VH-VL binders against o60147. Designs and how they scored, part 98

Target 1, 175 residues: o60147
Amino acid sequence: MLEKNKYLYIFRHIQTNQVLLSQGNVLKKTALFQLPYPLQKPVAPNGMRPAKLRKDHWVPLLKVEFPNESMFQSVFMQLLNYRKYRSVQPLTSDLLKLPIPVRRRKIMRQEVPNTIADLADILNKEKFPENSVRLQLSDKSDSEYADWPPSVQIDSEEIKLSRGFREKTTVDEAR

## First folded at step 3 (VH-VL)

Design t9 (framework fv_tocilizumab)
Fold by ESMFold2-Fast, scan of step 3:
Structure t9 (fold): chain C 175 residues (1-175), chain A 119 residues (1-119), chain B 107 residues (1-107)
Amino acid sequence: as target 1 above (175 residues)
Amino acid sequence: QVQLQESGPGLVRPSQTLSLTCTVSGYSISDSYYWSWVRQPPGRGLEWIGYIYESGSTTYNPSLKSRVTMLRDTSKNQFSLRLSSVTAADTAVYYCARQGIYYRTFDYWGQGSLVTVSS
Amino acid sequence: DIQMTQSPSSLSASVGDRVTITCRASQDISDYLNWYQQKPGKAPKLLIYAASSLESGVPSRFSGSGSGTDFTFTISSLQPEDIATYYCQQYYSYPLTFGQGTKVEIK
């Protein structure tokens, strides 16, 4: 199904809290290539990412609807840049004092709040029309990681984890 | 290794539709990366036409958007370009290329196919 | 659209010379710039990405620098095989745009 390229689908890992960005509503194995990795630090090589993509381990975090493709592209590219920037920063001395598994867990756990904060920062810097950007979250409390501009409308309905982002292609069993 | 190969008619009449296919080997077009078309008129510079993503989503250069359609055929590992209502200004070498997601780099290219628009 | 302007449009230099090409963006593009080499009759080849990162397998005599609106591409010691047209390309926003190209020839 051809997508209209105005939706950003954000997934999180159920155990590690790592985040994957997707232009599609179903996560593909190749999504791992979109993750930024810290390459220059002791924890860098494969320390911050799952070795293999298991689709059942990734659940919806949030869905962003933009009014047009231009706004989607701008925000998506800026969000990828924020993630790249974070991945190449030097590790702080307090993180370096921790054992590698504990350090990895702390860094990975921050991806959800960091991604949400980055999204809000980008949207606050842009001069988008009031109520033009729509957010739908799997857990509304995650919206508290940031202050949102007037351009953002948060949907009152949460995403159903059992369906993921699949709206029309998922076969539901109902008796 | 990854290889891209353009194919299609080298001569198109004015007002007709230019149609080209890119065959990809060594990598699946259903995996990550954007799959792009870039053209180059004889003796001039490069112009990005558009891309198709693994989901089938497309983004086109606004200067060409009303005339461009890109499609994919995952069973043949191919993606295609259609450019309608062609004029002499559309005479160019057409390249298909693989575009990176993060840096938007064109890292693998076809050899290019010259399309001449003339009566 | 973001316009990319290269300078000079062409140059002639001797083998061993230092060659410098500049690229100017019509607006701030941070470090979102790539450089390509195109030899006659061939497809372009990526040399530099993200303004200053050398692509794997590319000789170290090629380098890039700059940020914002002004970018420089340098060949530290020109070789005969470097005869080509060089293009900058911004990826800050769509549509992706290229400079008009700089033709490098040997005297």
Scores: ipSAE 0.006, ipTM 0.517, lowest interface PAE 13.2, mean pLDDT 81

Design u1 (framework fv_lerdelimumab)
Fold by ESMFold2-Fast, scan of step 3:
Structure u1 (fold): chain C 175 residues (1-175), chain A 120 residues (1-120), chain B 109 residues (1-109)
Amino acid sequence: as target 1 above (175 residues)
Amino acid sequence: EVQLVESGGGVVQPGRSLRLSCAASGFTFSSYGMHWVRQAPGKGLEWVAVIWYDGSNKYYADSVKGRFTISRDNSKNTLYLQMDSLRAEDTAVYYCAKDFEYGTYHFDYWGQGTLVTVSS
Amino acid sequence: SSELTQDPAVSVALGQTVRITCQGDSLRSYYASWYQQKPGQAPVLVIYGKNNRPSGIPDRFSGSSSGNTASLTITGAQAEDEADYYCNSRDSSGDHLEVFGGGTKLTVL
């Protein structure tokens, strides 16, 4: 099922905890280009990036519902800009002391808390109406990574990981 | 080595059509967004259009919207720009440019350009 | 319509530091990239994503951004740096649209 442009679907990688943003409930291959520098920058012309999108390796992190497409687009574009900002900052001396594979794992593990914090920061700046933005999380404790503005309503019901953002088919409904 | 080679430029009369091609090599063409950027003689750079890696999304500058069509053939590693209803102000060198990665909008490689002259 | 403003010309003495500036409202939300263009040649990306250099670009090139202003700094300018420099950012008036500054001609004295 296709969604219209007022929902933001955020996915995390089951092994790396990297985050992808999506305008629909199904990831498109183009989402791989969101992955930050230096982890996703092009290698030599015969290099291995980007890999095929394996949808089975990405699970829901959270879903955000906006009042309209304009607000959705504003927040989505700002999140991409925040991720670009983080990706171009110089690495700290502590990170530079780590071997490249260990450094990359540490950076990737921070994408979940960073994305949640960025989302909250953007929403705090936007001045949206009270209770106009609805958040539903797979793990409600992830909401603790940020202080949310009055515009945000957090759903008491968590996203079921096995079903994710996928709509039920008529076959599933018959069962 | 990454190479982008434009072709199809030439002299055309106002109101006619021209199709530009950009042959790409040295990278996985199907994995990157592609852009067209133009430059009128003695003037600055003007962004024209972008196409996503799979051809699913296309965006155009207001000056060309409705007249130009960007397309790609990933099986041939080729980018196209179909230019219809050409005007004198479309006279420019047209560059093919590779997106560093979609969502970042940096042009890390450029072709040498192809000259389009629209005159009577 | 959204615009990026650059001074048309700037000069620097050989070995000295020069700063080229770009101003526009879109720079509050989107980082500038910088391109070097020599006569008769295609543009070359020298800075992307605020202050990153592509491979092969000398260390003397750096970028900065604050508010509605982005800057390209060349520390210890060389004769071969004489060129036109263009800033580029996303057009805030439209989704996925791009805009270039008018360009700055750098003369190395």
Scores: ipSAE 0.005, ipTM 0.489, lowest interface PAE 13.1, mean pLDDT 79

Design u10 (framework fv_lerdelimumab)
Fold by ESMFold2-Fast, scan of step 3:
Structure u10 (fold): chain C 175 residues (1-175), chain A 120 residues (1-120), chain B 109 residues (1-109)
Amino acid sequence: as target 1 above (175 residues)
Amino acid sequence: EVQLVESGGGVVQPGRSLRLSCAASGFTFSSYGMHWVRQAPGKGLEWVAVIWYDGSNKYYADSVKGRFTISRDNSKNTLYLQMDSLRAEDTAVYYCAKDYPEFGDAFDIWGQGTLVTVSS
Amino acid sequence: SSELTQDPAVSVALGQTVRITCQGDSLRSYYASWYQQKPGQAPVLVIYGKNNRPSGIPDRFSGSSSGNTASLTITGAQAEDEADYYCNSRDSSGDHLEVFGGGTKLTVL
């Protein structure tokens, strides 16, 4: 029995900087479906989807606290739609000049700045009340990937993870 | 050792030609775009030209377009700049530089430069 | 075509923070990269993208960007930081053209 959720957690991969969204402070293996499956398209932009979720490879990027579940749901769904939209866009000339392995690495590296920019864009469009959205960043400098609206309050507090995220083995989450 | 080494600089008269070379080592040369950047004595950096990783596309600064030709030989890990119709204002140290294929592309590796002096 | 403007000189006391700025219309669309150049030496990349450091570059170097302005910040300047600093970005005029700022000479007092 779950309580109404008003928190969004975003995680980044420590090696690739690929991004996963979570409705709680625990990543589940189903979150990997947010990443393209490489065998579907040999030249697919986001390139790599891991075979299983390794908890030690993902760290918190940011945490957002919304005033209520309705605002959380609106922003979360819009962010998923932005990510889906990006995945089907034609590759830029800058990316096309790079060999496939280098191109994929660059695309994956860009997920952190792109996700932060997308989040800020959604929040700027929604026009929420002043200081109603609390944003915590693992690296404060990542806030500079976007211009934030007056609705956003940036906090310097450490992002807390659930006991399960820290202590569970990857076998509990394996396919 | 990751390195770029320029050669071919020297003193030339206006209107003549010169070919610069840049030897790359320590990285997969064929995977990266390459640039030429120059710096006149006592002045700032000026971008000259770029060539894509496979040689398929080339772009030039307006000041050299039609006179300079960038090329590469991936089998020899070597970048070239053919400089025709040289002018006094082409006098500069010429650097080759490697494209850095991360977000916000930059030049991560530079050679030590080779001096080209165009004088009458 | 887009041009990048830098102040020609700036000074900072040892151990203090200095900000070097770069301004141009291209910065609304592209992030700046920053290069350190000492007399008689080749330029060295210190920041690329918004705020990324290459291997070997001290964490006292950081970057930021807002609108048409990019900044390089050195927190706790050291004597060896005395150099010319150049910003670089892509020019939107023509495909894949690059442009450098005029350079800023940093003096560490």
Scores: ipSAE 0.000, ipTM 0.487, lowest interface PAE 16.0, mean pLDDT 80

Design u11 (framework fv_lerdelimumab)
Fold by ESMFold2-Fast, scan of step 3:
Structure u11 (fold): chain C 175 residues (1-175), chain A 119 residues (1-119), chain B 109 residues (1-109)
Amino acid sequence: as target 1 above (175 residues)
Amino acid sequence: EVQLVESGGGVVQPGRSLRLSCAASGFTFSSYGMHWVRQAPGKGLEWVAVIWYDGSNKYYADSVKGRFTISRDNSKNTLYLQMDSLRAEDTAVYYCAKVEDTYLYFDYWGQGTLVTVSS
Amino acid sequence: SSELTQDPAVSVALGQTVRITCQGDSLRSYYASWYQQKPGQAPVLVIYGKNNRPSGIPDRFSGSSSGNTASLTITGAQAEDEADYYCNSRDSSGDHLEVFGGGTKLTVL
């Protein structure tokens, strides 16, 4: 069940560009199950689990503030569905011609532009009131991955995280 | 080939304990999350618990939370379910199931082990 | 609520098409996987990730998903398709909880 919340945080991995969605400014260990959606086959015969959560490996990509919990829930659920949809689609012919390690790296890099495009698509389909949704981006140029509806205000303000950000949900790489 | 073999089921009185085991083979056990799913006689499937590949995280259905403990021994390729304070409602066939981690579905199931809680 | 709702029973004539439906809020976030279960046997995965079939599952099985509803379609039902069918999805709360539908008993007439 979701707590009352109006904020969506999206994080990206500094090396792989993989994306994690969060209903707050703290990443939960359960967010790791959103990975490895872009991967079609494991690296080894049975594969290894995705990268662990480390505070210094994940940075905020964007933060969205909604006017109420129902709008947040609708958009959040649709984003998860778009992510699931993408994980099931067949690979393009240009990706299939690449060696598996190169292919995986390229797919992972596409998570940021894909997630931003999906968010914008959802917001364009939802007819929210003008200037009712506040979008903060760590890198404002990432807004160029999509066309935004009149409901969205793009802010240049820094994304503020709690002092204990990810502390309770950190999973050590040694384990 | 992939095999999951459950054992440890039997008849037990209410309030007692029972431990189930699931022996895995044919895949790298330590790389995958594992689940327990149960089915009461004549009823549908009910998810019970999950454990992460390294044993660090565990989640339980509300009906068993505080009474059941999931664990694993990766050196023995074995999954466990410790069932304490058993109730008549826990009577079911218990299945060990492997999750495919990319699309999050149960790709392999064991044959199941029957647990009967009767007074 | 994380429940998945299925009709308890459905019938189809041999060689005809039948659709089994699953409905719940979690399906807006996660695709359903479908399992076939015959009496005395463990469940067998027949569809995953909206419309993918594992190796060995006949092409008459297909899946679809729209909004809060997922469907399993059997085109040209055969006698051996008579079984209970369960949908499964992840709870929308993100707690890694799994939920199963109540199951649909398919009778092939």
Scores: ipSAE 0.005, ipTM 0.491, lowest interface PAE 13.4, mean pLDDT 79

Design u12 (framework fv_lerdelimumab)
Fold by ESMFold2-Fast, scan of step 3:
Structure u12 (fold): chain C 175 residues (1-175), chain A 120 residues (1-120), chain B 109 residues (1-109)
Amino acid sequence: as target 1 above (175 residues)
Amino acid sequence: EVQLVESGGGVVQPGRSLRLSCAASGFTFSSYGMHWVRQAPGKGLEWVAVIWYDGSNKYYADSVKGRFTISRDNSKNTLYLQMDSLRAEDTAVYYCAKDSYEIDYGMDVWGQGTLVTVSS
Amino acid sequence: SSELTQDPAVSVALGQTVRITCQGDSLRSYYASWYQQKPGQAPVLVIYGKNNRPSGIPDRFSGSSSGNTASLTITGAQAEDEADYYCNSRDSSGDHLEVFGGGTKLTVL
């Protein structure tokens, strides 16, 4: 089924800076299982109790367009593996010295730079053809978290979401 | 190659105890929640228990609460189910199953199962 | 405990389409996962998160969800699809609990 997709969307939470990966331009409630620190307390990282999904609290961080499904599959799976690896690493002694709420806030704030760095690292290792991967960022400055390979074209075109992701203001005004 | 192998099943008398084991290989065991699911002869699947990735939290079906204890040893990549005060209705094939990352309550890898028969 | 209701049996002719349904209040909040089980074998995950297929599962398997109902559809049933099919979701009666449907025995005529 993954072989039919060539787009990767990454979303970030406006308050916590946590990120979610999606194969499409709409967030599913199940995506909340990706979160090591749930938006509603108390649940474990793999808690099987998804918090209420408020679509207005999630904004696109970036969109990646691959030339084919095979390249998409490779990068998507590697990115998931990088996230799993990060989630099981022992916390540094500096973080362990902080109260739990402060510690979690610091970890969550790092998810955006970490995800961008992981994406760039994967793309550098894969050796894709020059200018074959299109990267769109909601905030151009986020590209500074990594060095990008020649395979990547950074595009300033606006990231578009599906019609059903959230209601458009113009539709509400017509009512 | 991701694999789960159950062991420890057998015939046991009512009121006695039995401990099941599940050996994991081919994935980072300490990163996933683990489940026990059972199936009585000719019956459907029944969820038994779950343990979180670090062993900190455990949840049980009402039918086994207070009698069964789920545990894990991440250094040995092994899941356990301690079954106390066994009853005839506990007779079943017991499967261990791995939580899936990125999917909703799905269990993506299952063992072959081990048969537990509670009879006099 | 919350329950998921499935019809106990369904039949389909070779090459035809069959739909297996699962109903329960928890499905209003959570997607169902579907498992195939053949005699003497462990269950195999065939659909997760509404309509996603694990690697190796044929494209004739698809899922759908609406209200309190989830469905597994097999388009162009094959002889090897003859099996028991179970839906699974979160138990709405308790935190962190799971529930399985009663299972549907599919016979391919």
Scores: ipSAE 0.000, ipTM 0.463, lowest interface PAE 16.1, mean pLDDT 79

Design u13 (framework fv_lerdelimumab)
Fold by ESMFold2-Fast, scan of step 3:
Structure u13 (fold): chain C 175 residues (1-175), chain A 118 residues (1-118), chain B 109 residues (1-109)
Amino acid sequence: as target 1 above (175 residues)
Amino acid sequence: EVQLVESGGGVVQPGRSLRLSCAASGFTFSSYGMHWVRQAPGKGLEWVAVIWYDGSNKYYADSVKGRFTISRDNSKNTLYLQMDSLRAEDTAVYYCAKELGDFYEDYWGQGTLVTVSS
Amino acid sequence: SSELTQDPAVSVALGQTVRITCQGDSLRSYYASWYQQKPGQAPVLVIYGKNNRPSGIPDRFSGSSSGNTASLTITGAQAEDEADYYCNSRDSSGDHLEVFGGGTKLTVL
């Protein structure tokens, strides 16, 4: 199977505001490895149980349609790299002064604006053709987190998902 | 090569029970969610129930909730539908169907007829 | 009634184009799949995930989606396309439920 995907879906957690990236309109359990903080409360002395994907807790934040797979792959990979970079940066002194639970909530709250800003930064650096990239947002006010290049058309169409949320996740990636 | 074969249908009186089976072959049964869909004679398709690949989650149409139970045995590649407190309006051909996967392949059986009458 | 609304019948002349529509709130959140059913036979998937065709489905079948509406288009209808057509989607309420449209009987004149 050769993947000819030209769509990027981004989901947000309804309670924590954490963000997951998906190469399609199906959110897989392996996407949970993108998260720096577990969604489950600590259980037993050995720490937290493995995270479970509750698909009803994740809603579409935005969808990006690229003219071809090459452009999609470039932007998707760069966005993953931005997220990795952010996760390893030193915390500011202001954040370090906060209790750990409060600190984590503030960091998680920023994932939506940060992801949108990162996406816009990547698209501004790429020189894609005018109106070649279609951006759909669940809440159009979220477009205000960034300035968009001429390559981006913000679409009025609603984000749609397909069936496929009931498939097995690779056992090695369940935790 | 891919097959879903339903069995267990028949004529049954109102208030009685019936168990349907769906034997799967030609694909990795344990990797996909499975559905039951029914169709009353001369009527449209009605979704009945779904079960996750591992049996962890089950959902039912309001018309059957509390009366029907979906289950699966991944070691036998078999899907089941336990139908209790059957009513005349449950009369239908019952199909089992595979959830759309990564390749978006959809498989349906040929169906098994359940007739609830006195 | 189903949560997805279809007209019960539509006709098309041989070789002409016909569009079958499906409307419902779930279509704002989920793409529709389309099934063809001939008398005495199991349903056959003809379109999934907005506008994809399974192997063996003729090019004349296509899908589209906008707002709360999904459409199945048959360009250059053939006699063998005479059948009942059902749209299918997921519940938009966040439950993992499925729903079918009431079906549209296509007559090829």
Scores: ipSAE 0.007, ipTM 0.523, lowest interface PAE 9.4, mean pLDDT 79

Design u14 (framework fv_lerdelimumab)
Fold by ESMFold2-Fast, scan of step 3:
Structure u14 (fold): chain C 175 residues (1-175), chain A 120 residues (1-120), chain B 109 residues (1-109)
Amino acid sequence: as target 1 above (175 residues)
Amino acid sequence: EVQLVESGGGVVQPGRSLRLSCAASGFTFSSYGMHWVRQAPGKGLEWVAVISYDGSNKYYADSVKGRFTISRDNSKNTLYLQMDSLRAEDTAVYYCAREPYESTGYFDYWGQGTLVTVSS
Amino acid sequence: SSELTQDPAVSVALGQTVRITCQGDSLRSYYASWYQQKPGQAPVLVIYGENNRPSGIPDRFSGSSSGNTASLTITGAQAEDEADYYCNSRDSSGNHLVVFGGGTKLTVL
């Protein structure tokens, strides 16, 4: 596939709100390495790291279309590095005052707004052509977590959660 | 093949300055956070400093804060540690270390180390 | 200074099992990683994320954790395992991002 690395697929966990990035419309087990607390002990059965990748527990959050593979690779690697960097930051004093399970839930709830803000920050730092980056969200209100640069165009159509990121097959298109 | 090679160590008098370098090869240097870790003769490992992948964020151990400055040049694949106001207690082998992709506060690759001796 | 506590020395007979222990409050939240260091050499990662081995590390090395304690176990110790062993972990409660234990000198008799 000639344009294989042009799209970024972002998933969120239905219960914890944790975020995973993918180069394809289906998650691979290697995506678990992106979780912000890979050495952190689970607080519950649905804690910081799933024991195994349960694909039915992850739903679409955002799909990003880049004008070319070079721009996709740059943004994708920067997002991974932002997530890595956030995991090693000292916690604020208010977070440190909370019990560990409560603190973890609060941090996990922020992964969606943080990922969206990080994406916008990266796109604002890069000089992409106007309207060259297309965003499609499952919930358009999530776009309000950031101020987007002129390079970004937000699709009016939301992603259908019942289908995930699955595209129509050749069989479906022939029907 | 991942390689980290430190240089710039030597003998220096108290109160002077010294700059260490770490040359990285065999991986995409600009994608990784980098650390300095030191070890005084006959003593254990002590974390010194970290720098983010893009150089925008830096953290230091309390023992070196205000005296040491970590920096990097991603175009040259090189990490630096500027050491000012050196004290006898700073005498140590200084290691350059990489956090792996999972970035969990452990180090998958270390340099060979460079010895800094602070003495009169 | 270190937030993680290790005994300074331990001995084991050739072919026997030895356990090296690391204790600290950060281990309630984070797994420990372990390094082997031989005289005049840089540290080598032997265990990360509780019980994962990097490529090239023998399967006689294993890790475990419970509460505020992490352990490195060497099953069937060999002469070449004689070294200093350090644990480390993330610091979740302060400005230090990484903490090391004081190290344990392993002697193989």
Scores: ipSAE 0.005, ipTM 0.483, lowest interface PAE 11.6, mean pLDDT 79

Design u15 (framework fv_lerdelimumab)
Fold by ESMFold2-Fast, scan of step 3:
Structure u15 (fold): chain C 175 residues (1-175), chain A 120 residues (1-120), chain B 109 residues (1-109)
Amino acid sequence: as target 1 above (175 residues)
Amino acid sequence: EVQLVESGGGVVQPGRSLRLSCAASGFTFSSYGMHWVRQAPGKGLEWVAVISYDGSNKYYADSVKGRFTISRDNSKNTLYLQMDSLRAEDTAVYYCARGPYRSSGYYDYWGQGTLVTVSS
Amino acid sequence: SSELTQDPAVSVALGQTVRITCQGDSLRSYYASWYQQKPGQAPVLVIYGENNRPSGIPDRFSGSSSGNTASLTITGAQAEDEADYYCNSRDSSGNHLVVFGGGTKLTVL
């Protein structure tokens, strides 16, 4: 397809609350490299091969529509940089008190609030035109993790989880 | 895959005009902001101008404001820099660079540069 | 003058670690990007968004930032790393001004 790359698709794991960023409406296996903690044990003993991507375990969190590909690329790259920065920070002494499985669960559960806060921070630093960036959420309450600039408009309609980010096909319409 | 090819440089006398071109290929030109960056002989990099993806927004360094005009033709995948009222201090290699208009100021692809010499 | 300050020159012995710094108020709000330039050549992006490397850039290059300071570190410097290094950032005021540091000439001894 000839789709212009101006959408950022953000997914969350149904059980762990971990977040994956995608340029397309369907996740690629390489997106797993965004995660500091594997969802499943790696196949290789050294952990170099990522866990299998189960697309049915990832649901829409947020869709961001930018006015053009340049603005999309700017925000997308900055958001990836924020995630990398977080992954290399030393663990706090409070987290170090916890057993590894409990520690990982706490870190994973914060990815949704952290991603939303990071997105808002980036959009507040950039001076985009008023109402030029459109957010559509699966759960509108997730927008409360941040304060949004005037450039952002939040869609009143939530993403329907039964459809995910997929466009309707003639097959879906016939059903 | 991405390529930027500059042209239009040369020797010109003070007070004259010159137009630089940058031909882009290997990416969707109409989706990206574009910049001009210059470097005087033996000196550092100096940012000159930026244009948004659609040409609606432009910004210039104070040293060239009012004399230089950045423009683009998305149908031809070409970036331009119109340089009027040239001064000896404008002598530099001029680079075309791809970078988002509202991003953190990084440039992922650069042309090879075109030399502009303003001499009497 | 530029809003970003770099030392004009630095030296490192082959195989050793060198750190090049960039300082300015815009770095409180924006990450620095770093460019390597060899004589007669166009600049090459080596680090962007604090610590990301474009494809083809060796892993000995890394970036960091704290407050109003950004740093480029080369761990185990090689002869081919001898070049001028420039930092770059945007103005924090929300205007579209872009600024480069004055550049640092790295000599590999």
Scores: ipSAE 0.000, ipTM 0.462, lowest interface PAE 17.6, mean pLDDT 79

